# VH-VL binders against Mediator of RNA polymerase II transcription subunit 18 (MED18): the designs that were tried, part 11

Target 1, 219 residues: Mediator of RNA polymerase II transcription subunit 18 (MED18), of Arabidopsis thaliana (Mouse-ear cress) (q9sjz6)
Amino acid sequence: MSMECVVQGIIETQHVEALEILLQGLCGVQRERLRVHELCLRSGPNLGVVSSEVRLLCDLDQPEPTWTVKHVGGAMRGAGADQISVLVRNMIESKVSKNALRMFYALGYKLDHELLKVGFAFHFQRTAHISVSVSSVNKMPKVHAIDEAVPVTPGMQIVDVTAPATSENYSEVAAAVSSFCEFLAPLVHLSKPSISTGVVPTAAAAAASLMSDGGGTTL

## First folded at step 7 (VH-VL; framework fv_roconkibart)

Design s79 (from k7 with light chain Y31H)
Fold by ESMFold2-Fast, scan of step 7:
Structure s79 (fold): chain C 219 residues (1-219), chain A 121 residues (1-121), chain B 112 residues (1-112)
Amino acid sequence: as target 1 above (219 residues)
Amino acid sequence: QVQLVQSGAEVKKPGASVKVSCKASGYTFTSYAMNWMRQAPGQGLEWMGWINTNTGKPKYADKFQGRVTFTLDTSISTAYMELSRLRSDDTAVYYCARDSYDFWSGYFDYWGQGTLVTVSS
Amino acid sequence: DVVMTQSPLSLPVTLGQPASISCRSSQSLVHSDGNTYLHWYLQKPGQSPQLLIYKVSNRDSGVPDRFSGSGSGTDFTLKISRVEAEDVGVYYCMQGTHWPYTFGQGTKLEIK
């Protein structure tokens, strides 16, 4: 059973270059461009009392797009969970065919939101494998109209820090992520994502929610 | 300071496989992606793919998908390119090259000396 | 795949004279991050390629200022203000905006 440790934050576009320079200076880092079409699907009542989230991620920086399904569970709960400054959740990630969307619709899932993330990522290998992505979050004016995407929060970008973990080592991995956040704190404030409806939102959805003030923007 | 040293020339029969090595020195191996290119005699440069030296995850150009494998031995700062089911049109000089500071930018600041692979019957 | 077209393919130049090489792409090389990933390499006879210019106009370290790059979108130019003997070789443009990365055919610069 795999798990992940997650924190996220928001950075002004004007400060992104400074963050990128800082990240490039760290040992064991590698910069990757990020251009990902993300479809967030949510289960209906027929699949259980508590809603579950499935994300289909398409890497668009390839001649033929590749698809990955990511199933994320709710945040870890219990005596110790609320004391951790990092979100810890169950996660399953698998490669899938381009027909996966139709299959999930057939299973009773519905499209919650659709986003295009554009930016870059760095990977750090120390006591934990930490990935940090910095991306503009963009929505399509029409479903799947990727080339017409527009920013959800102009002038702001999302910083997402993730690290894979196991039930045996999640506390050590969470500590490593927390230390990394302290290192980045002068440029970006990273915190545990909030869960409002019992479904773990994406970094993009959380940012859109914070900026909407109940405005209900189309995703 | 920065140096990429490749293995020596190879002569192979059609249907065989070849494995070319690229040993890096003078920098932190895992901080830069490694790209692979080839150049047939008298022809231009062709990109084959890259490998993330930190994660070991490769990305292959479609033309080579299923025939090429990129691997790493980080303990000796060495990247490998293995090309299988060789054809006569695989005869080329094969290069490894380091990505600069932008993993996905495609500009390569240091190149290996090249490895000539000749495929003949 | 993005097709990169260079012209001329053969460029005889008198020592001390200027030289210019054109590179055109089949689609825009402006990335969604605002950068244009168009680069120039020189391959001297019997040697590996070496980086000259990256992201349209930035000279790599050690590259003389007589080399300059310019352009935008799909149309790019490499200029040498005064050709020297060590400039002999094949010049390649390359795009890193779209996957897979692609090179131009190469322009062979010769001294006449």
Scores: ipSAE 0.006, ipTM 0.559, lowest interface PAE 10.1, mean pLDDT 82

Design s8 (from k7 with heavy chain S31R)
Fold by ESMFold2-Fast, scan of step 7:
Structure s8 (fold): chain C 219 residues (1-219), chain A 121 residues (1-121), chain B 112 residues (1-112)
Amino acid sequence: as target 1 above (219 residues)
Amino acid sequence: QVQLVQSGAEVKKPGASVKVSCKASGYTFTRYAMNWMRQAPGQGLEWMGWINTNTGKPKYADKFQGRVTFTLDTSISTAYMELSRLRSDDTAVYYCARDSYDFWSGYFDYWGQGTLVTVSS
Amino acid sequence: DVVMTQSPLSLPVTLGQPASISCRSSQSLVYSDGNTYLHWYLQKPGQSPQLLIYKVSNRDSGVPDRFSGSGSGTDFTLKISRVEAEDVGVYYCMQGTHWPYTFGQGTKLEIK
């Protein structure tokens, strides 16, 4: 069973350089470009009791664009999970063909939103494999017009911290992520993504939630 | 000071494999990606691919996919490029170069001295 | 693949005179982040290429100010205000915007 540990925050564009310098200062880290086309699809009620979300992700910085389906499950809940400062959730990720969108449409899924994320990422192998991405979230003026994308929240970028986990090690991985967040705290405050009853979180919804409660960008 | 030192010239028969090494010094090896390029005699530069020195994951240009393999030995700060099923048109000087990813550019700030690989019958 | 075209391919120049090299790309080199990833390298005789200018107009450390880069979109220029003997070699433009990275065919600068 695959799981992931996740925290998110928002950072003002003017502070991104400082965050990047901080991240570059860590021994053994490497910076990568991030340019990902993300399509978020939602199911109708006929496909289940509650709406579900599927994300189709295309890495545009590959020679052959790779297409991935990411199905995000609900957050881990219960006595033990309530004290964890990091979101822990089931996650299924699979490579798919470029025709996956057509298949999901045929199954009754609808396009909820379409985003282009542009920025950079760092991968750290510490007590866990931690990925940190800093990106502008951009929307298309018309469907699939990626070259015409404009920022959803001008002057702000999203910070995503993720780490893969299993049912056997999620506690240790969550602790590692939490410790890493403390290291970043002077520049960005990271928190659990928003979770709605019966609906899996989306990148856009998470950003909106962080903006509403003021999380992620306090210095 | 930053240096990339490559292994010496090689002469191979068609169908053989060659493995070129690139030893880095003067910086934290795992902080920068390593790129590989080649230059046939009298010709221009051609990009072959890169490897993430932290994760060990390579990315290959389509032309070389299936024939080239990038590997690392992090304990000695060395990257390797192995090219298999050699043809006469693989005769070239092969370069390793450090990616300047730290500056969000995909440009190469330090290069190895080059390794001449000659493929002849 | 993005095709990078340089002109001229051969550039004989008198010492102390200016020199100019053009580079054109088959596609816009403006990345989604607003930056233009066009770079210039110099390969001196018998040496490895060395970085000269990155992102259109930024000189690498140690590069003399007589070298300048300019351009936008698909058209770029490298200028040397006064050529010196040490400038002999082959100049290459390179794009890092689109995968795979591609180089121009090179411009050989020689002193006449």
Scores: ipSAE 0.006, ipTM 0.545, lowest interface PAE 9.9, mean pLDDT 81

Design s80 (from k7 with light chain Y31W)
Fold by ESMFold2-Fast, scan of step 7:
Structure s80 (fold): chain C 219 residues (1-219), chain A 121 residues (1-121), chain B 112 residues (1-112)
Amino acid sequence: as target 1 above (219 residues)
Amino acid sequence: QVQLVQSGAEVKKPGASVKVSCKASGYTFTSYAMNWMRQAPGQGLEWMGWINTNTGKPKYADKFQGRVTFTLDTSISTAYMELSRLRSDDTAVYYCARDSYDFWSGYFDYWGQGTLVTVSS
Amino acid sequence: DVVMTQSPLSLPVTLGQPASISCRSSQSLVWSDGNTYLHWYLQKPGQSPQLLIYKVSNRDSGVPDRFSGSGSGTDFTLKISRVEAEDVGVYYCMQGTHWPYTFGQGTKLEIK
């Protein structure tokens, strides 16, 4: 069972360069450009009483388009979960063909929303493999109109810190992520992503939540 | 100072493979991507692809995909380009070059001296 | 693939006079981050290419101020305000916006 540890924050575009310099200085690791088209699909009622979410990710910088299917499961529960400052959740990722979208539509899934994430990422390999991405989150006014994408939160960018984990090592990985957040604290405040028990937030709602939690001026 | 030193000239027969090395010094090897280009005699520059020196992930231009392989030996700060199934029109000077820290859309601030690969029967 | 077209292909110039090289792309070179990944290189006879200008208008360290780059979208220009003997060589524009990265065919600058 694959799991991931996640924290998120927001940063003003004007401060992104300072964060980038800090990240480069910490480990000397290489910066990767990020441009990802993300499709979020939701199951219809005929597939169960509870809607499930599937994300299709396409790396737009690949000469051969590569698609990844990501299914995010439930967050860790119980008394122990309350003691961890990092979100720990089940996660399954698989590479898929370009036919995946048609297949999910045939299965009764519908497009909920789509995003274009543009920015950069760093990958740190220590006790845990920690990935940090800094990106603008953009929405399309029309389905698949990537060239017409507009920022969800102008002047702000999202900072995502993720690390893969297992049921055997999630506490160790979560501790590593928490420690890493301390190094970034002067420039960005990272916290558990906001979770609703009854609804899956849209990209706009998620960005608005991060604005209120991570240093935004207003809701 | 930053320096990229490539292996020496090679003469190969059609159908053979060639492996060119590019040894980096004067900077943190894993902080910058390595790009590979070639230039046939009297012709312009052609980009072949790049490799992420931190992750080891290569990206190849379509026309070379299936014939070219980029690899690394991070312990000696060296990148390698292996081109297989050589044809006479693969005769060219092959260059390695360091990308900026914006490596996926970057520019090449330091270049190796070039390696002449001659393919003849 | 993005096609990069340079003009002129051959540029004879007298010492001390200005020179101008045009580069046109078949597609816009503006990336979604707002940056334009167009770069200029000089290859002197018998040498490796060297970076002159990156992202349209930024001079690489050590590049004389007589070199300047300008342009937007699909049309770009490299200018040399006063040509010197060491400027002889082939100039290439390159785009890093679209995959695969592509170069112009080159402009050979020669002294008359």
Scores: ipSAE 0.006, ipTM 0.522, lowest interface PAE 10.7, mean pLDDT 80

Design s81 (from k7 with light chain S32T)
Fold by ESMFold2-Fast, scan of step 7:
Structure s81 (fold): chain C 219 residues (1-219), chain A 121 residues (1-121), chain B 112 residues (1-112)
Amino acid sequence: as target 1 above (219 residues)
Amino acid sequence: QVQLVQSGAEVKKPGASVKVSCKASGYTFTSYAMNWMRQAPGQGLEWMGWINTNTGKPKYADKFQGRVTFTLDTSISTAYMELSRLRSDDTAVYYCARDSYDFWSGYFDYWGQGTLVTVSS
Amino acid sequence: DVVMTQSPLSLPVTLGQPASISCRSSQSLVYTDGNTYLHWYLQKPGQSPQLLIYKVSNRDSGVPDRFSGSGSGTDFTLKISRVEAEDVGVYYCMQGTHWPYTFGQGTKLEIK
């Protein structure tokens, strides 16, 4: 069962350079460029009363774009889970063929919204593999009009810190992520992102999905 | 204002190599892939390959694999195409062109002016 | 490799009259996502090629509405409703569905 540990925050664009300098100051890190097209698909009533979500991600920076389907499950709940400062959740990721969008459309899924994330990422290998991405989240005024993308929250960028985990090591990984956040605390406040499951298709549900992806209450 | 400006004409002897440059301006260089094409005198267009300007990873057409190398200098927004072991039938106008990032297509929205490479003894 | 075949190769047209160019591919250009990556370029004398139509029927920015593209699968057509002097040049179709990308042999449009 795959899991991930996640914290998210927002940072003003004017402070991004300072954060990048801080991240580069940590030994053994490599900067990666990030440009990802994300499609959020919703099932129609013919697949069940409650809509389900599937997210398709395309890395626009690859020679032949590789598609990934990602389904994020419910967060760990309970007395012990409520005491940790990091979100621990089930996650399923699978590489899929370029025909995945067509297949989901054939199954009755419809495009709910799409985003373009542009920025950079750093990877740290300490006691856990920790990924830090800093990106602007952009919406298109027309479906797939990538060149026309506009920021969802002008002047702000999202900071995502993630680390893969298993049911056997999530506690250790969560502790590592929490500790790592101390290095970022002077520049960005990272916290558990808000989550939702089995979301009913509404404007509020779309906003909740965006918050899960980038943190904050930006609508 | 998007522009792709290529280096000037070259005259080479058989067996030599040539390196053509393509300098981009008016957009974020690393956000768009760069393609290379050639056109022999009086002939049609032939695709040689492309390079991802962010990762530096190239993809070559089989006909040119082993003889062509695509490289980048992102600090000056410039792509390079080097063709080695030149033959007389490599005489052509060489073009660079920007790939579109429209999610559903692979097409070239802006082209360089072309660089004539003449291979003769 | 996908072979792209254009016809006619030479197209003399009277000013103000319509013109039509055919492009056929040796295999389907419908990608597994259901989209068709067939594009048209114009190369005017002494100039670099310029994009006219992308994905079968979409006009590039600044391309006059007298140009239109149509077709499906393996059979495609570029039409000019009323030919003007500035339309002289060589027209190429290109497929972006399969590696390597391939071009048609070109159609030279001339005013008679």
Scores: ipSAE 0.000, ipTM 0.424, lowest interface PAE 16.9, mean pLDDT 79

Design s84 (from k7 with light chain S32L)
Fold by ESMFold2-Fast, scan of step 7:
Structure s84 (fold): chain C 219 residues (1-219), chain A 121 residues (1-121), chain B 112 residues (1-112)
Amino acid sequence: as target 1 above (219 residues)
Amino acid sequence: QVQLVQSGAEVKKPGASVKVSCKASGYTFTSYAMNWMRQAPGQGLEWMGWINTNTGKPKYADKFQGRVTFTLDTSISTAYMELSRLRSDDTAVYYCARDSYDFWSGYFDYWGQGTLVTVSS
Amino acid sequence: DVVMTQSPLSLPVTLGQPASISCRSSQSLVYLDGNTYLHWYLQKPGQSPQLLIYKVSNRDSGVPDRFSGSGSGTDFTLKISRVEAEDVGVYYCMQGTHWPYTFGQGTKLEIK
């Protein structure tokens, strides 16, 4: 109920079609277009001892956009945690109105990231509910300027694999996700993302690399 | 075998409405979006809009917003296009076509045979 | 709206000779996902349009290899290496990158 299992990877745009064909060949697949406006909000020092992360997600591919809020919590800790190849973390997701952003600003949250993800997703209804999304991660030169979005890392796309879990079944779900990663390994290397980088670790790493290489007016 | 079969030709007077059907077979109807196009005699192709066959939600080109309505009957794998307040310049062949959005391509791989709608007084 | 411009609009060709059609868009057709949604259709006399090439250069199933597509950004070309009688009709380019979808005005290919 309150947990998710997550792995992420990177794939070259030229290899995306091969991955898509592979995913389409799997039994029980459901295919969707993906175009999501993602706002990552973080609490400032004034809101308490530990910073809190909140994501606002808008599905732009539907005829009328829908909004959800996703609150990302801490990763699982303990003796068994380091043995798991999949990130297991607390997560709460709910549908919200378009006014949610104003409310979080009023509560002292600040905008950390603003991204547009464009691509496709597959959903598998089996022993675990596994979602695979393959998307170009794009940034806006101005806040909310969706029509002016440009790729963070041209020629590369992010592969996200997620599955909802509960405190009772997270081990089983993590094992299912890990097995799925092995199936996709020939085309994409999926790994446990860093908990400290937040929303999209590979996109954040790409942005940091771009900043180092670009140095100056671009950032 | 994928097929899109449209309803027969219609002759309407100005001010009337027309409803064209497009029956799909040979594939899972709700897995592909349906697009509607028209072609006036001797002219090129014009896109009218799109409907999500899974959700039933339509998206219309601005030119047709307020006059066109896309609907579905998923129990018989059929899409409908209704155009109201017809004018003589609405005389055209109307096509339905399947969008290959499974491959994120935005292209039309199968087309209906077309329905001629003639608007005359 | 994105304007699609085809050239030539009329293309008389001799059987067995090559043919070339150009399509130019008013805006770049490279989408944020890295793909270019430029497609080619053929409409034979009295028939519905049929897909020939999708995403610039990919032939649809059953399309002969004498048809090829190329281009990038805003400039695209459809080539037929050896024109056959079955190729008569109107060729349309179409962009699927920007809403609304738009078509070129069409190129009529006729045998001399």
Scores: ipSAE 0.006, ipTM 0.552, lowest interface PAE 9.0, mean pLDDT 80

Design s85 (from k7 with light chain N35K)
Fold by ESMFold2-Fast, scan of step 7:
Structure s85 (fold): chain C 219 residues (1-219), chain A 121 residues (1-121), chain B 112 residues (1-112)
Amino acid sequence: as target 1 above (219 residues)
Amino acid sequence: QVQLVQSGAEVKKPGASVKVSCKASGYTFTSYAMNWMRQAPGQGLEWMGWINTNTGKPKYADKFQGRVTFTLDTSISTAYMELSRLRSDDTAVYYCARDSYDFWSGYFDYWGQGTLVTVSS
Amino acid sequence: DVVMTQSPLSLPVTLGQPASISCRSSQSLVYSDGKTYLHWYLQKPGQSPQLLIYKVSNRDSGVPDRFSGSGSGTDFTLKISRVEAEDVGVYYCMQGTHWPYTFGQGTKLEIK
C-alpha cells in the first residue's frame, strides 16, 4: 500500500536563497524547476456519505502539459501516530488524460479551488527518497487564468518535504524525514500539516494555517 | 579537474540517426545536470534540452521533441544524445555542457569540445 | 519563447578601447526565487563557448576583471573596459529563467 510521509513549513522570500545554498551543499542533490497548476475537486453526496478529495496536477514546465491525479487518504491515527513527528498518510497517484476534469465532473465532482505553485524542488536519494519543494502558492482571479495568478500569502513561500513509503517501511522513512528536518531547522521549522477531521489538507490551507498559528516557520 | 569529452565527428545520410557521447570526469556525475546545445555553421547557439543525471529524467525543447533522446550510463559517467530522422538542416556542432552546481542554475560552467555532425546525401 | 535581442551584432573595436554589448529580453528574467538568470558566454574562433558572467554580474573563475556585467529586469549590458587581442570572438547572452533556455543571436567582436 502506497503511503507518504509529509512535513510542511513556511519561509519568507528573502530567506529562500539561504535555504537553496544549504540544500545545494548536499551531495547528489539536483534542483528542479516547479510550476504546477492544481485543481482540487470534491465529491458530491451521491458518491458516498463522506466527501472525498481529488487533486488534478498539471506540470506546466513540460512541452505538452502532463496531468496526474492524486487521491490522498486519511492520516494515520492513534497513540503510536501521536508520537511520530511526521504526518503519515495513504496516497494514490496516477497519470491521466487531459479529459480527466470532464470525467470527474460527469461523476459528480465539483471544483473546490484552483492554485498555481511556482518554485523549485530538490530530490535526495539516501535511506529514503526525500523531496523538498519551495514554492509560492498563487490563486487565479478567474478559473484557468494562470497568467493572472496572485500570491495567497505575499512575501512567503511554502516548504514541503515528502517521501514515499509503504506499510512495511513508513516508520523508517518517517525517521529519515525527521532527521532531515533537523538539518533544515536553522532556516525553516517543519511540522505536521494542519489536519481537519474528514478533510484532506491543501497547500493553501496549510500556508494559511502556518501563518495564523505556530505551524513551523522561520519568518 | 573537470572535463567533458565528446565522441568524434560523424557523417550521416538523411533519415539516419546519430548518437553523440559526452564522458564526464573530475566531479560527481549525478550532482550536476547535463545540457545539450547545437550550432549550425555560421549560426548561433540553440538549446536542445537537459537531463537530470540523478533521476535520468530528460526535458526536451519543443523543436526536438519526438526526434531527440537523452540517456545516461552512470557507471561510466557518460551522457548520450541521439537524434533520429536526420535532415540536412541538422548539420551542426553538438555540445554537451554541465549545468553549474545544480539542475536549474541555467548557466554552463564546463563545455565539451563539440561534435560535428554532417548530414548530406 | 523568451526572445533575447543583442546589439550591436557586429562590434569593431580598437585595441585598448572599451566595448559594450546590450542584451534585451522580451520578458522579465527575475525568477520566483528573486534571482535573475542572465548569463554571458564568449566563443573564441574554433573553440567551445566559455562562461564569462553568470546571474547578471558574477564573473566566472579565471575571467579577467576588465569584464563586467550589469542590468535588471529586461535590460542587460556586458562591458569590456580595455579590449585585448584575446577578446576576439562571438559574445552570447542567455536566459535561464524561462523554459526553454534561449540565447541572443550573438555579437561578433573584431579588432579594427
Scores: ipSAE 0.006, ipTM 0.547, lowest interface PAE 9.2, mean pLDDT 81

Design s86 (from k7 with light chain N35Y)
Fold by ESMFold2-Fast, scan of step 7:
Structure s86 (fold): chain C 219 residues (1-219), chain A 121 residues (1-121), chain B 112 residues (1-112)
Amino acid sequence: as target 1 above (219 residues)
Amino acid sequence: QVQLVQSGAEVKKPGASVKVSCKASGYTFTSYAMNWMRQAPGQGLEWMGWINTNTGKPKYADKFQGRVTFTLDTSISTAYMELSRLRSDDTAVYYCARDSYDFWSGYFDYWGQGTLVTVSS
Amino acid sequence: DVVMTQSPLSLPVTLGQPASISCRSSQSLVYSDGYTYLHWYLQKPGQSPQLLIYKVSNRDSGVPDRFSGSGSGTDFTLKISRVEAEDVGVYYCMQGTHWPYTFGQGTKLEIK
């Protein structure tokens, strides 16, 4: 069973260049261009009364698009979890066929929203494998109109920090992520993504949460 | 109306390079992958590869890897196929063709008119 | 590479009569998504190929209903119920399931 450690934040577009320079120094030559088409699906009534969310991710940087399904489980809870500054959660990620969307529709899922993430990513290889992405989150005015995408939150970009973990090492990985976040703190404030009971967080939901005046238990 | 217009016929000597263009119109160029095929005189069709018009990343069939290069100029909705170190058996009509809406569809709904490349003497 | 074999290679037909072309693949063309990526093209004399049938049995827009495709796995058939003069040309089957994409050798349909 796979787990992941996650923190998320927002940065003003004017500060993105400074963050990129900082990440280049920290992560070295592991820089990547990021251009991902994300489809967010929600379960219909046929799959029970508790809503679930599945994300289909397509890497548009490939001549033959490949789709990945990411199903994110509930966050770790308890007194110990309250002391951790990083979200730790179960995660299932797998490559899927080119007709994955049709399959999920047949299973009773419906398209909630779709978005385009454009930016860059870095990989920090030390005691843990930490991935950092900085991207604008964009919505299409019509389905699949990628070239006409417009920002969900103009002037702001999302910073995602993730690291894979196991039940045996999640404490060490969380500590590594937390340490990494302290180094980035002058430019971006990273925190646990907001979660709702039974709902999987998405980039669009995270952007809305971070910009909103709200009393969630995770900011 | 969707149209793919290719450059005119070329005559080349062995060892030379040729660059064929394919100008698209009537649709959003970056929404569809472009494929390249060839057909030797009196022979069947052979797939050479494709290019993702959105990212610019090409994928080549192994037979052509190292000799063929696919490029784009998105400002004029044009794809290019350059074949180097030409041999007499490269004499063929070269076609560009649009993949259907889904890049993974594996079938071609619109084709260019073809460009005859003759490699002689 | 997947080898696509067509038969017959030459098909003389009288106007108004039916015609049938076979295509066999060296491997199953069923993709992991359950679809079969077997397509048919027609190349009329002096023209570019044009799509007739995609994914075994689906007619492309504007293709007359006298054309039909069928088959499964490795064996496929293109049928023309009543051949017309405009149907003259070379027919190609193509597989899009396996990389690299491959074509059959072609079937030349001629009026006698």
Scores: ipSAE 0.000, ipTM 0.421, lowest interface PAE 17.3, mean pLDDT 79

